# Designs tried in a protein design chat: VH-VL binders against Large ribosomal subunit protein uL10m (mRpL10). Part 44

Target 1, 224 residues: Large ribosomal subunit protein uL10m (mRpL10), of Drosophila melanogaster (Fruit fly) (q9vpl3)
Amino acid sequence: RGKINIQRPKAPHYERARVVAVTQPKYPELPKAKSCFKTRAERTQQQQENPYNEIIAREVRNWLDHSRLVAFFHLSSITADDIFRVRVQLHKQNLHLKSYGSKIIEQAVKNTRYEAIVPLFHSNHCIVFSPDPEKTAALLRIVRRVPQMVLLGGIVEETMLSRNQLVAYAQMPGLHAVQAQLVQTLSQAPGHLIQQLQAHQNSFVQVLDVHAKNQMNEETPKST

## First folded at step 5 (VH-VL)

Design x11 (from s2 with light chain L34F; framework fv_anetumab)
Fold by ESMFold2-Fast, scan of step 5:
Structure x11 (fold): chain C 224 residues (1-224), chain A 120 residues (1-120), chain B 111 residues (1-111)
Amino acid sequence: as target 1 above (224 residues)
Amino acid sequence: QVELVQSGAEVKKPGESLKISCKGSGYSFSEYWIGWVRQAPGKGLEWMGIIDPSDSYTRYSPSFQGQVTISADKSISTAYLQWSSLKASDTAMYYCARTLYDSSGHFDYWGQGTLVTVSS
Amino acid sequence: DIALTQPASVSGSPGQSITISCTGTSSDVGSYNFVSWYQQHPGKAPKLMIYEVSKRPSGVSNRFSGSKSGNTASLTISGLQAEDEADYYCSSYAGSNTYWVFGGGTKLTVL
């Protein structure tokens, strides 16, 4: 009716689009547990997360660079409230309990002489930092009461120490004795000392793996 | 030189109380846990319990929980094992021994032992 | 009863090697590398001979060695001497609920 007519789309166009939508096969979404691949979007997101990890890795490097005492621990199952209480007690002694993901630790120590510590962090872990190496005795005293934290080793004055060496260091009465031990530790082959640190970590990982398996075997799962 | 010195032998009657001691010397007393180990006549070793002298935190073997009290006085480098009421079955040699918790349960130095005899 | 299993007695001749076993469970010896061995002479306090399965304290002869396989730890004494005649006890960490357990002890006789 008038000379200008706004017409609806032709019936074949609308009916075809509707038929295609209605008859399109619908596949239920597969549970994520049955998918073994990452989508391109998930891979892209992983790359976008890299800048955040680099920021945290720089924080870890800053702690390593400014701490004269670094102690590595395996961390068994512990409540947030319990670890918070430990963190507060440590903080009173200028000991700073930090937990970082293993990938962040790897990024922090990559291309440094400390790269070999990465295997220590393949399971649950935490690190204690302090600018004061004299606090090693206070650290071990506090941690003795936390069975969930198991000492693996540490770094004192940029020198890697095994668990037993760090314990011995804590019992030394003064600066001169401490310096003498550090000189003796530096005389060891770096590979041998690193293997000792890795052996402690691997032993504790194996102990926990066996312990977890034993607990699973001893417990009757209440899943009914 | 590291040394643990225990109190002398005791002869008691059933129902009496007793407190025996273990004094450490030659090391920083509060840095090591003190454990108590019992040995009945002609029998093996039994772990009873352990104390951290730095804050008197104790852990007991399930077999001895509630039967004895372990305490320590770090100002005099001495740990104690105490009974409120002795039984004839408490007749045994009692050893104290030190361990470093991070060393995970080996006792590196032992006291000479205190013989406790409970009889009527 | 939570005691680790040891043979009641073992014997050897001077110069011989002997081995004492210590069998626990997957919850103690099988789970932890914290096995210790103690030597006790009659009327004396025990003395630490081996700790953490295979380590020797200062002053302990290298004739004494320790090992572990599965749920069984072993103490081996080589070049037997008369002064080795004693009772030997193993001990293991047994987790945070039990802490430490001892074996029943083994009397070593040197013939």
Scores: ipSAE 0.006, ipTM 0.458, lowest interface PAE 10.7, mean pLDDT 76

Design x12 (from s2 with light chain L34W; framework fv_anetumab)
Fold by ESMFold2-Fast, scan of step 5:
Formats: C-alpha cells, structure tokens, sequence
Structure x12 (fold): chain C 224 residues (1-224), chain A 120 residues (1-120), chain B 111 residues (1-111)
C-alpha cells in the first residue's frame, strides 16, 4: 500500500502512443535474460535470508507443534488435479497435505529436535499433518492408491518413526502397543532412520523401471 | 479369531464363466486388502492381484491383467475372483489371503483354497 | 520377469541347520525390506513364517530366522525337525506398479 495519487495517471502522448503501436510486433516475443554488468553483485553473494521464508518457517513449526501425526513423503510427478483429489480425501479425515521448499523446512527445524529430518527434503517431497494419531491407518489407506507418494517415515507423539515402524503403528490398537513402539524407537540413532529412508527413495526410481519392464512383459506373452 | 473361508471346488468346461468367493471373519474386513494367489498342479505360487474392500480399488499382476476380475462386497465381508471365459490352463488351486494395505508385501492369513478344474 | 530365484530342493538331518536362498533384483529384494517366507505342507494352504525380512508372527518357532544381503534373502531353519519338511516360498514387494512376487519354491527334505 502506497500514497494515494490524487491525479489520474496521464495518458501517453499521442505521438508516443502511435510510435509504440507501429513498432509493437504482432507476436511479441518473451524478452531474453539480460546480461548486465553488476560489479557489486558479481563480487558479493546476493543470497540473503528472506523474511518471507522466516514467516513460512514459523507456520511449519506451528504445524509440527500442534500435530500428533506427521508423515513424510517423496512426491514424484503428479498432475494438479490428481494431487487436489488426494488433498480432498485427506482433508475429510482431518489430514492436511502441505508442501514446503527444502530451505524453509531446514529453517523451520534448525536447532530443534526435528533437525534430523532435513535430508529427507532434498528432493521433491510433501508432508501430511494431523492432530489425531488414530488417523495413521486412514492416511496409509488413502496413500496406497497414490503411487506418486512414497512414505519415507514420520513422527507420532513426538517420536520419529521409520516407514516400517509407522506401518506397524497403524496396525497396533491400544495403549500398550503404542508404548512398546515408542520404547523401540527411543534408542534408534538418527543415522539408521536416514539410511532406511534413503533406501526407500532409491527403490522409488526402480519402481519406474519395473513399470517399464511390466509393459514389456505384457507385450511379450508367454507362448504355450 | 481371524479366518478366511473360500467357496468349494469347481469343475468347469473351457469357455464357461466362474466366480469364486473368499469370506473374511474375526477382523475389520475393510481394513485389510485381499490378495489372490494361484498354484497350478505341482507348481509354485503366483500372485494374481489384490483388492481394497473399502473402495474396491484393484491391482493385477501383469500375467493376469485382463484374464480375471477381482471384486469385493464389504457388506458381507466377501471378496471374489471371476473369469468370463475359462481355459484349461486355468486349472489350479486358488488361495485368497489378507495383507497390509501399505505395501508391506506379506500375507498373514490364508484361506483353505478353492480347487478349479477346467477340462473339456 | 520379476520372479525370485530359489533352489529347487534342500535337505538336512534332524538337529542340523539349513539355509534357503531367495535371489531377486535391485527392484525388489534389493530395494525393500519386505521379504516374507511361507511354509506349505502337501495339500495345505501356505503359512506365514517370516515377514519384513526377519520378523516372526506369533506362534512361529524361533528356530526360523530370516536375513537379507544385497539382492538375496535367506531363510535359516535351525534344530531341523521332521515337521519342517515342506515347500518354502519367498515373496518380496516389487513396487507400487507390480506389488508382490513369489519365488519358485524350495522343497525341504528331512533325511
């Protein structure tokens, strides 16, 4: 919001307007990137902390603080319509799908108990938040139909869980089963979680190869 | 007690249609996926396909895609495997088994099997 | 093809240990820690013996153990008993486009 201009903007002088109209191409081309000499910029890093990032990082911290279920996913190419349908299904179960840039996530979790999750977000990713840990089973059922979303792991009741531990949690009814799961993860080194999650990321590329191989197999029926 | 009960043995001729069933009990039927596994006489196990009974979402093995139809009726806790036109090569024992919905890849409880014999 | 490779047969004497291998590719056994093993007695349905590479369901003897190295998973049966004589099948998750694949099966003979 600027100062109010009490004068209406002046229309371009008629001669200038005609010159512009005559020189304007029928199909204007997008301008190519300018190559300007910026002595100061060339010698000084222009990468400075963005105030916008800090605001969004606080939003991420609020989601982490108010969610008893947080699930991390690798996200491959998916259409806007498909991801919208997934968001609608998740929202009906009080599950909130969010996507944030890796630098924003790093800024949000820096100097917190969650700093170990940063390596999970160096590729395309999304996060699902819920205040209700009972929704873990519903989450996994919905995501099962979305091959573009690969579960990497999560946080339940402030405890970091690998993919396999989160799947096991979804299968365990009752307080004692939940407590056993928490005890099991308390002694787990962050490195072990990262290694397990990276293995799942590597397997995702191979899923695409298997799809191609399956198409080849379908085209080559077994002769009887 | 978790149990999967399959329909009885079938004897059919080539070209006939067939629908066999698998009824789950002792658990929440819609919370587990049902897979179908084939075993030809004297041969090994072959995965055919899987269904999520909660919304009837299905996936098929490439070897069985277009060959069979898997369906489920969650109101009666029953999954089905169907052929529109049987072939002699469909002679096999067919098992249903339940599995985790999150791609864990294991079948924890199995039905007793349905023997399908297709002969001219 | 996505079939897993198992030896056709393996044999052992009571009290001995035997190991059954299950070899896949980097797209299945090598990528996922979701290898399961099933025991099948003649004329009976398969029974889950091991899941997620090394975990045992309730009621399965601790004589059965599983492991994985690279593209090869292994089922080890220690203290071999006559009732262990059966066919054993491995299975692996093979990704969201394929789901599950089985090995060819191994006949265990207790001599």
Amino acid sequence: as target 1 above (224 residues)
Amino acid sequence: QVELVQSGAEVKKPGESLKISCKGSGYSFSEYWIGWVRQAPGKGLEWMGIIDPSDSYTRYSPSFQGQVTISADKSISTAYLQWSSLKASDTAMYYCARTLYDSSGHFDYWGQGTLVTVSS
Amino acid sequence: DIALTQPASVSGSPGQSITISCTGTSSDVGSYNWVSWYQQHPGKAPKLMIYEVSKRPSGVSNRFSGSKSGNTASLTISGLQAEDEADYYCSSYAGSNTYWVFGGGTKLTVL
Scores: ipSAE 0.007, ipTM 0.456, lowest interface PAE 11.2, mean pLDDT 76

Design x14 (from s2 with heavy chain Y101W; framework fv_anetumab)
Fold by ESMFold2-Fast, scan of step 5:
Structure x14 (fold): chain C 224 residues (1-224), chain A 120 residues (1-120), chain B 111 residues (1-111)
Amino acid sequence: as target 1 above (224 residues)
Amino acid sequence: QVELVQSGAEVKKPGESLKISCKGSGYSFSEYWIGWVRQAPGKGLEWMGIIDPSDSYTRYSPSFQGQVTISADKSISTAYLQWSSLKASDTAMYYCARTLWDSSGHFDYWGQGTLVTVSS
Amino acid sequence: DIALTQPASVSGSPGQSITISCTGTSSDVGSYNLVSWYQQHPGKAPKLMIYEVSKRPSGVSNRFSGSKSGNTASLTISGLQAEDEADYYCSSYAGSNTYWVFGGGTKLTVL
């Protein structure tokens, strides 16, 4: 369940844990349209023209600009207690689960390099942000235990990755240089080649893992 | 069917090293975390630590941090609990148990237990 | 050594109902709806009986029920049977610094 009486906290530890897990700012509810009947299109247009949405859209842009890892999820029906547990696990790994309306997302990414993500948000969704791309493996560990969250894709080091590409990236945890090379390799491949790499992900990832281990085990010292 | 099978009973002397195992079957091993729980003779249950086999991420109870090492090999669906130097006070039954997340709050399947006896 | 408080023993006759309490703090039982109960017969591994305060796994009798009020969780066993004689342990999530804590255990005697 969500917040009912945040100004009347039940227990200090409970309220602090809940606040720590919830990183989204508290905004007052936006003024509702008057009770005059309006079409869906008219309501949508008024929402887009609302100056208050620009404040929230700037927050979304700030998250996108300051995060080296962004993951997009479809979100099925989930209880407040279950999503709270997800937020707690994610927050432990410096992963920040955010949910924004589709119109706010569209407004935030309009005329930016991120505009291609808009179609992903036509249904119920959420986004996970982190300044640390090495946390991709931690993210996928946590989320695969949440059947209500379905990975759609993400952005790593400003590069758009499909779900399969993001999974491949996660196979190289703690190896920053190798992970960066993988992102470059996957993003540059022609469509048919990317599909072939995805079909043989285990072999491809294993080859890269062997190569990375060979680089580390070369006759040069491991530490600089 | 989900099953956790632990290695057999061990009899060791103080100062010896030991590594016990817990093998999962009937489920996707890397999708669940494995916890270790200790039970000293005639005493209650004590949580020791937990591991995510997918990347070997571990967390330990404050009481057991530095005392034991938890590891896993997902290629053979096996988790391990290891001591570098055993003490007589390590004599206990050791259980492995499966949980969905480290904050899921419960262990749904348990191994049969490994009895470790440390005596001179 | 943080542990939840349980009575050392409880007893009942066949067909009766008994309740086992599990008292923690506002940082564990009071904060989270993540209380579980385990049944352990002598020489056997623990078995999950209740999770998330009141939910039962498949295969666990509906005679077992769980509840929570404030900092105290309770396991209630109705229609007590001889096979229910065992040790019962409560457990709660206690936050990201501690993870899980267990109660000291309660020995249930039937008859």
Scores: ipSAE 0.007, ipTM 0.454, lowest interface PAE 9.5, mean pLDDT 76

Design x15 (from s2 with heavy chain Y101F; framework fv_anetumab)
Fold by ESMFold2-Fast, scan of step 5:
Structure x15 (fold): chain C 224 residues (1-224), chain A 120 residues (1-120), chain B 111 residues (1-111)
Amino acid sequence: as target 1 above (224 residues)
Amino acid sequence: QVELVQSGAEVKKPGESLKISCKGSGYSFSEYWIGWVRQAPGKGLEWMGIIDPSDSYTRYSPSFQGQVTISADKSISTAYLQWSSLKASDTAMYYCARTLFDSSGHFDYWGQGTLVTVSS
Amino acid sequence: DIALTQPASVSGSPGQSITISCTGTSSDVGSYNLVSWYQQHPGKAPKLMIYEVSKRPSGVSNRFSGSKSGNTASLTISGLQAEDEADYYCSSYAGSNTYWVFGGGTKLTVL
């Protein structure tokens, strides 16, 4: 969701309620012993879905449903000016860079075939959407100059692809060849491909953890 | 068929200029970066720099920044490595190789090499 | 110019397994799963043998395998053959300031 619809009489009040719900202090889960003293009304309110998260989750589902190309990236530290320039370059190619929280992604893909992507979003991330899968090559050309964005994998024509498969897709000579490759990819074990994406993400997270610890000047010679 | 074809061997004197070439064929030239790798006689491989032919964006190894110029002409699928003034220490085999940066820094196809000999 | 550390030479007999190490820093080998290995026969261009630590290009024998632990990557050649005698170079992505670095190279002798 970009801008508030100012023409809608109820939109300002709705968005105000949504902002209030999101900005409420986040408390850790109460110990079980203390939760038994909550009133029925308090329990009902506590169990209610956050309206803001559900609205953004619907936005994510709409992007997934209407995009024939979805690419997932890990995002390292990047300046606001640099990410803005990347977003502008992508937009010129009908590629839409979006960032969503992990909880929102989980809510969006819950009970869908894309639920397996949730682990990719446990670290800093962003997603690029496009209705045009032929833009995969343009996407990779732009991202090649953004070392802070590391491709994790993607979805093309509703088929999950590993990073290397998405790279291969970008280099195919035509749509018919691409469709044949996607059929062949689908005939291979989908769980294996999803596990490859998750294993790559976990390895990358481990690398980032090591790098973060080194950034804190921890003693590397004793990393046994 | 993917192939990188480099220009022929060169024999030059110190102070002369030189431009060697690397022509890609059998693939979309602008979709891959072209890297240049130097190998002095009996020595190992040294990465010199890389170019994105789509807009001629270049990056150089610190050791070669200011020593050479990398360029590309995507209309003829050719990358170049050039010196304004050669030194005897530039005597080496020069390889071009392609990489898709987002494939994370491996060079999958290499040219056959161009031997550059600089002697008085 | 940053270089990765490799042993200058390694030797083995036909049918044996041999391992070549490639040691970098936390800013290259330790930070990225972007290690590649190249084979070079005398007078020839290097050939990609392994990429992204452990993956093989089409046409490369499954006798070649790669791994990484911390700041050290390893190339293992099983069932050693006479044709494997060559120089082997590792390379790693080293971040946006340097892009790529190569190891010093290892001469493999098949006795």
Scores: ipSAE 0.006, ipTM 0.459, lowest interface PAE 10.9, mean pLDDT 76

Design x16 (from s2 with heavy chain S103Y; framework fv_anetumab)
Fold by ESMFold2-Fast, scan of step 5:
Structure x16 (fold): chain C 224 residues (1-224), chain A 120 residues (1-120), chain B 111 residues (1-111)
Amino acid sequence: as target 1 above (224 residues)
Amino acid sequence: QVELVQSGAEVKKPGESLKISCKGSGYSFSEYWIGWVRQAPGKGLEWMGIIDPSDSYTRYSPSFQGQVTISADKSISTAYLQWSSLKASDTAMYYCARTLYDYSGHFDYWGQGTLVTVSS
Amino acid sequence: DIALTQPASVSGSPGQSITISCTGTSSDVGSYNLVSWYQQHPGKAPKLMIYEVSKRPSGVSNRFSGSKSGNTASLTISGLQAEDEADYYCSSYAGSNTYWVFGGGTKLTVL
């Protein structure tokens, strides 16, 4: 007898409902701590626990713990209409696009198995969550048409994957291919994987240039 | 302040189409989900479905999947419940209600209800 | 298929306390702290009385209280008044496949 209901902590659903209740309509609107210099009082005050930040951090942990697919993206400037269209397309595939501040991400993942992802969020970012890892191919098909979203990497079945590994996973058919990919990823240290993901992020201009050149090559039919 | 106003009572024959409305006011319409709840004469409350007006994502109760269509137009703060072909068994009071989030489980404001009567 | 079980009727005299039970399964009431109670007077829309098991919206009398033990949620009305005579419905989150389910309703009669 297989369990149809996933045995997961009850607290995530309850706490998420509380987060929405507390933060509407201001979720996820948080002020940025932007100053070259601050008085000692201002610095101390900003370092203190904020109930709002802790509540949002719990929501992030709930998404990470309850999603079997998590994909990380660099997000360039995008219009409200364009992001709405992307969000609708993703949602139809049970893919949930979320954006959180870097400090909230750090607070959420500190002292957890996900702490290694923090460096990915020092630039503009967004995250896509899904309970269904089979939707990785659908995710990549949708974001291929969104140049403002650049894949950095992800987590599949609690295993961290680089951009190239996640792309390969999307193209692999069958259960044995997934098992092979998990074994390969298990052999890598999270810190080393994050360094690889940051290299992709730091090469953003090069990635965009390659994509632009590939777009131009597609406009010219093969004539060799 | 916060108010959900539903369209007026309807009397229809079996096979006819119908679309009823629920207009929100006094709050940011797109920041709350709208649910539809059915109550047959002398019976209890039945969950039909829910919509997020911000992206028009819908979810239906298995009992109502394929029987009705839920939609919303956020530009006029209105949600809709629609039948392509009414049956006598669709005779009921229909309520719309607001919830902060799809997993909150509570509807804090309710419309006054729309009575739909389907008879020959 | 998933339905919450409530007694069809309950009765009490003015000033007494009554309790209405709402029994689900480990996959709904037992798993989530997302239980709500609604009061419905004849010809009126339902009114939220309790949410998240035990919390009261502003304007709801402190005579109404909610609790949960295992798979059963309870609504308790103390100091029963004539105005409390109504139908009461419980509701619970039942997971991402069903979202919410309602109980069958309980008719409260004030004797």
Scores: ipSAE 0.000, ipTM 0.415, lowest interface PAE 16.2, mean pLDDT 75

Design x17 (from s2 with heavy chain S104Y; framework fv_anetumab)
Fold by ESMFold2-Fast, scan of step 5:
Parts: structure tokens; C-alpha cells; sequence
Structure x17 (fold): chain C 224 residues (1-224), chain A 120 residues (1-120), chain B 111 residues (1-111)
């Protein structure tokens, strides 16, 4: 886990905008939300002029490493004001809407298990990150009111999920509580192996989750 | 125990107004959307519309847009379907059903249905 | 507006397997893996049997399975029992202007 926040906070622009919006009168002046809505020319020019591409790629890897929920969206034309309002709604649920250039995403995920997501970003896109996978239902509830954002798929607990699988995960109540209870049960196990069991508990839980999901998915008759 | 309880059968004349209800219990009402599905006598199921009780956001089937109004009162965990002026063609069984989200969801629990009969 | 095409009736004998088809277009069944199947006994509310083409809710018998090929989804019921006699409806997501559409329904008779 890196301490990138010591030198550069993860979401200073969004936090500043949110504070300004909260303290503003009835007729607020909202900043233009360039992070998710940019013209193609503006994105290309910004990438060419950016001398810190590796720092931004490292930021993307940090978001991926520390988020238990990552959702990928195709983004159609949307006004800066509208996307800002969506960003505010998402932030209230600890959901963080980010936009990065395709080259930066490719650099961030190259030689990682997430390299398969690169084709999703060859058109206009944005990503939502959260440390809390229980927020998947809230995420889908918010974005359904935004026809410009089309869900492509995601990553939950380091497992790649299609759109339909992510939708199904949203319907699974108590998964966080079940995982927390399992971890707690393992940590309460008596004996000399408590430290060893706790050290491997996340990998064990992750393997069981992936195995259960693969059994469900692979045993499902082919639909096409 | 999740359940959706709908109001009783109604017998109305053409031109009258009507409001039927669907009360959810055994779950967090605002966390699920309520959809309305119509079934004319001897016919199949037809989706009418849906509401998010948390903010009263609604979406309607193109066939029912402007024909009915869907509303909800989250303080009493109740959703409503209403007509300003009933027609004989509105005679049908009306079901409410819950879903976690609109376009991507499915209806996992259904109410028992409300029979509406419109005749002169 | 838009309805999916199902056979009006299908029949089978106890212990046999039957399949009910649900045919749409490339803009609904063909484009999305969001097909649900509902069972309705006479005088009762519908019950969810299958969602997302092939998934079963808790409490639904594994005798019920779903699949999809092109623009046609299918519900297969194996080991037919008398209690399976009911009307079956398919449903699919049909795009952001229409959302859900239902099939016309299929009456299953067990001999």
C-alpha cells in the first residue's frame, strides 16, 4: 500500500468542489467538471502536455489496489454541470467517479491481471471506485438516472465481472457482513495458528468467492 | 419475511377516478423499486411503470405514459397506482412487484394483485 | 408495445422434459443477457423462476434451467411434475425507451 496522499491527495479537486457546492447560496456557480467530460481534442492535448503520466498511472494503480468495487462505464455526451451533480451524489455514498485517458489506463494495468479491461476504454469512458462493495446497489441506482453512463462491467473483490454479473452482485444482500463474520470466526479460532489463519484469511475468502462464482457461471448453460 | 400487500378489489364506472395501493413490509422499503404490472382477463402480463420510493423517481412504459400516475409514500412504505378517469379497457388484475433496480433488475417478490372492474 | 413470442401451449408427461421458447429481436433478447421467467398458477401472482437467462433464485428447483441462443431464450423443465402445470412468461430488457417487455405466455399442461 503506497502513501501517495502524503505528496498528492487522491481527490482534491472533487473535495474542493463539493465543499464549495455545500456552502454556496441557492444560485451556485459550479466549476466545470473537466475530469469526466472533455472533448477529444482537449484530452489529446492535455495528455501530450502532461509530463507526469507515470504519476497518474501510479494513481490509477493505487485506486485499483485500494478499491474493492470498480465499475466501468461508457460515457456519452454530458454537460459539465450534469456530471458534477452525478459526482456529488456518488461521493455521498463513498463512490468516486474518475476519468483517465486510454493510454494512462493501459500503462497502469499493463502486465497486471486487469489488462483485459483496456478494450473497454477505446471510446469515451469513466470509472467509479469504492472501498465498499456493498455500495454496488447504490451505484446502479444512481447511474440509472444518467442515460449517458452505460455500465460495461467491473471488478469486485479483485474478480472481473461482466455487466450482468455486477448487476447480480448488487442483489446479494449481506455479502460484506458474511465476509466480515467469516473473517471474525477465523480470527477467533483458538490455538497456535491464529496468526497464520489471519494472514491467509483474505486469500482464503477470495478463493472461495471466486470458486463459488466460477461454479455458478460455468455450470450455467450457454445462453448464446 | 418480505411481503407486498395490495388493496382490495374495486368496481368502478367509466370516468371515475381510482387509486390502488401496495404496502411493503419485512424489508427496507426505500432500498427497492416498485413496479406495476397489468394482466387483462385471459391475457398476459404487461409492464406499466416503476418508482424509486427514496425520491419518487418514476419511469413508465410507452403504452402507459400519461395514462396512469405512479407515486409512493416512503414514510408508510406504500406505493400507489392511480387513474384520473377510468375506461372499460382498464378492467384487469394489477400486480405490484419489487426490484432492486429498474432496467437491469427482475421482480423477486409480488403482491397478491388487485382486481379492477370498470363497467356501466 | 413490444411483446416477445412464446408458443400458446406446451404439454408433457410426468418425468419428461419440456422446453418453452421465447423469441425476441436483436434489440432485446439478442442484445442483452437480461431474460427472466415467471411461473403463474391460476388465481395466483407470478413467481420468479429464472433471471439473467439462466440463474435461479433461492428456493427454485434445479429442474428449472434457462438458456439463450441468438434472439431466442428457452426455459427447460426436467422431471415434469403435476405442480409444474401453470402459465409461464418470459421477460427481457428491451432498451432504455421500453425497459421491460413480456412474452404472451405459455400454458404448460402435464398430460
Amino acid sequence: as target 1 above (224 residues)
Amino acid sequence: QVELVQSGAEVKKPGESLKISCKGSGYSFSEYWIGWVRQAPGKGLEWMGIIDPSDSYTRYSPSFQGQVTISADKSISTAYLQWSSLKASDTAMYYCARTLYDSYGHFDYWGQGTLVTVSS
Amino acid sequence: DIALTQPASVSGSPGQSITISCTGTSSDVGSYNLVSWYQQHPGKAPKLMIYEVSKRPSGVSNRFSGSKSGNTASLTISGLQAEDEADYYCSSYAGSNTYWVFGGGTKLTVL
Scores: ipSAE 0.007, ipTM 0.451, lowest interface PAE 10.0, mean pLDDT 75

Design x18 (from s2 with heavy chain S103D; framework fv_anetumab)
Fold by ESMFold2-Fast, scan of step 5:
Structure x18 (fold): chain C 224 residues (1-224), chain A 120 residues (1-120), chain B 111 residues (1-111)
Amino acid sequence: as target 1 above (224 residues)
Amino acid sequence: QVELVQSGAEVKKPGESLKISCKGSGYSFSEYWIGWVRQAPGKGLEWMGIIDPSDSYTRYSPSFQGQVTISADKSISTAYLQWSSLKASDTAMYYCARTLYDDSGHFDYWGQGTLVTVSS
Amino acid sequence: DIALTQPASVSGSPGQSITISCTGTSSDVGSYNLVSWYQQHPGKAPKLMIYEVSKRPSGVSNRFSGSKSGNTASLTISGLQAEDEADYYCSSYAGSNTYWVFGGGTKLTVL
């Protein structure tokens, strides 16, 4: 388990405020829905259509389109202070940790080549985005110290990779041509990759449930 | 070819300062972490600490925290291990070794070692 | 100092197989598939023989194999040869509070 080292110096107030401002999501204000008479069926359909979700889904699509590195994680229970420390470490490496609801992810990737990832987000999850695939090594280094974040897989240069393939990619030398060849060599059919990731995720759900129960039953000292 | 070349043997007296070096060649120096491993005469290996030369981020073994300083100069592809005040108990062979991450679990290439002898 | 437990010595004859154990805790060997094995001949630097429990670097004989069960990792050397006589060290990642830990080492004697 990650522990806060109480002897580590506190981040300066200005640096902390700056990081919070940079990492804090900025969403457009919810547009005013047009009032219109609807049938019962249309009213039921309109309750299922949330314009706010579509605005956020467009943000997710923008992140996917402009990121050459996307990593998917299962996220176990974690304190706000701990996740903030992780965000700070990631941001220093141009890695952007985002959390979105499963319905928003579904809307974002529907009718795209990434639609197959939707089942990965039926449990608690988060995503890390970066424009720089060379930061894969830094990402894995940071998140391996966070037991609450379990790597499920990712996308590098628009190619879906399993956990093991992403780890192998991170271990490649910094030659772009060699890395591009590895990404192509490690790529798999979406169905096969998703089956592997789902099997792993189902195993983790059982293990994490046991661990979560054990952790919740334990009395822990104050972490602050 | 990948190679780590360490500085030559040192003979010092207690209380003296010392800085030994480990120069990497044949690879992108900033892409790999450099770890330092100590081996006392007739004893086993013990990990001291590690550095990421890209940003000089360091991690130390609890037993060596505050006892040594690890640094690196990526412009000359060299990592350093430094003591402000040597003790007789610092007599050992010191190895540098390359690893992809601070948690990769393995060092793939090792330097030849620097023997440090501290005696009065 | 925290260290992984290895037998001080093992011995075998040419052509035999030997196994060296490396026992840790649930916080190191038991938690991570990040166990490596190093061979050290007298007066020389250590050489990586096995990494990530069971993987071999290029150039390492397939006579060397690794495995793990619970908190114990094992290095097995088959078809034992005279040049295998050396000290063998295991290592494991031990979490972000400790990072790395080595075993005490095992002296292999080929009779």
Scores: ipSAE 0.005, ipTM 0.436, lowest interface PAE 12.4, mean pLDDT 76

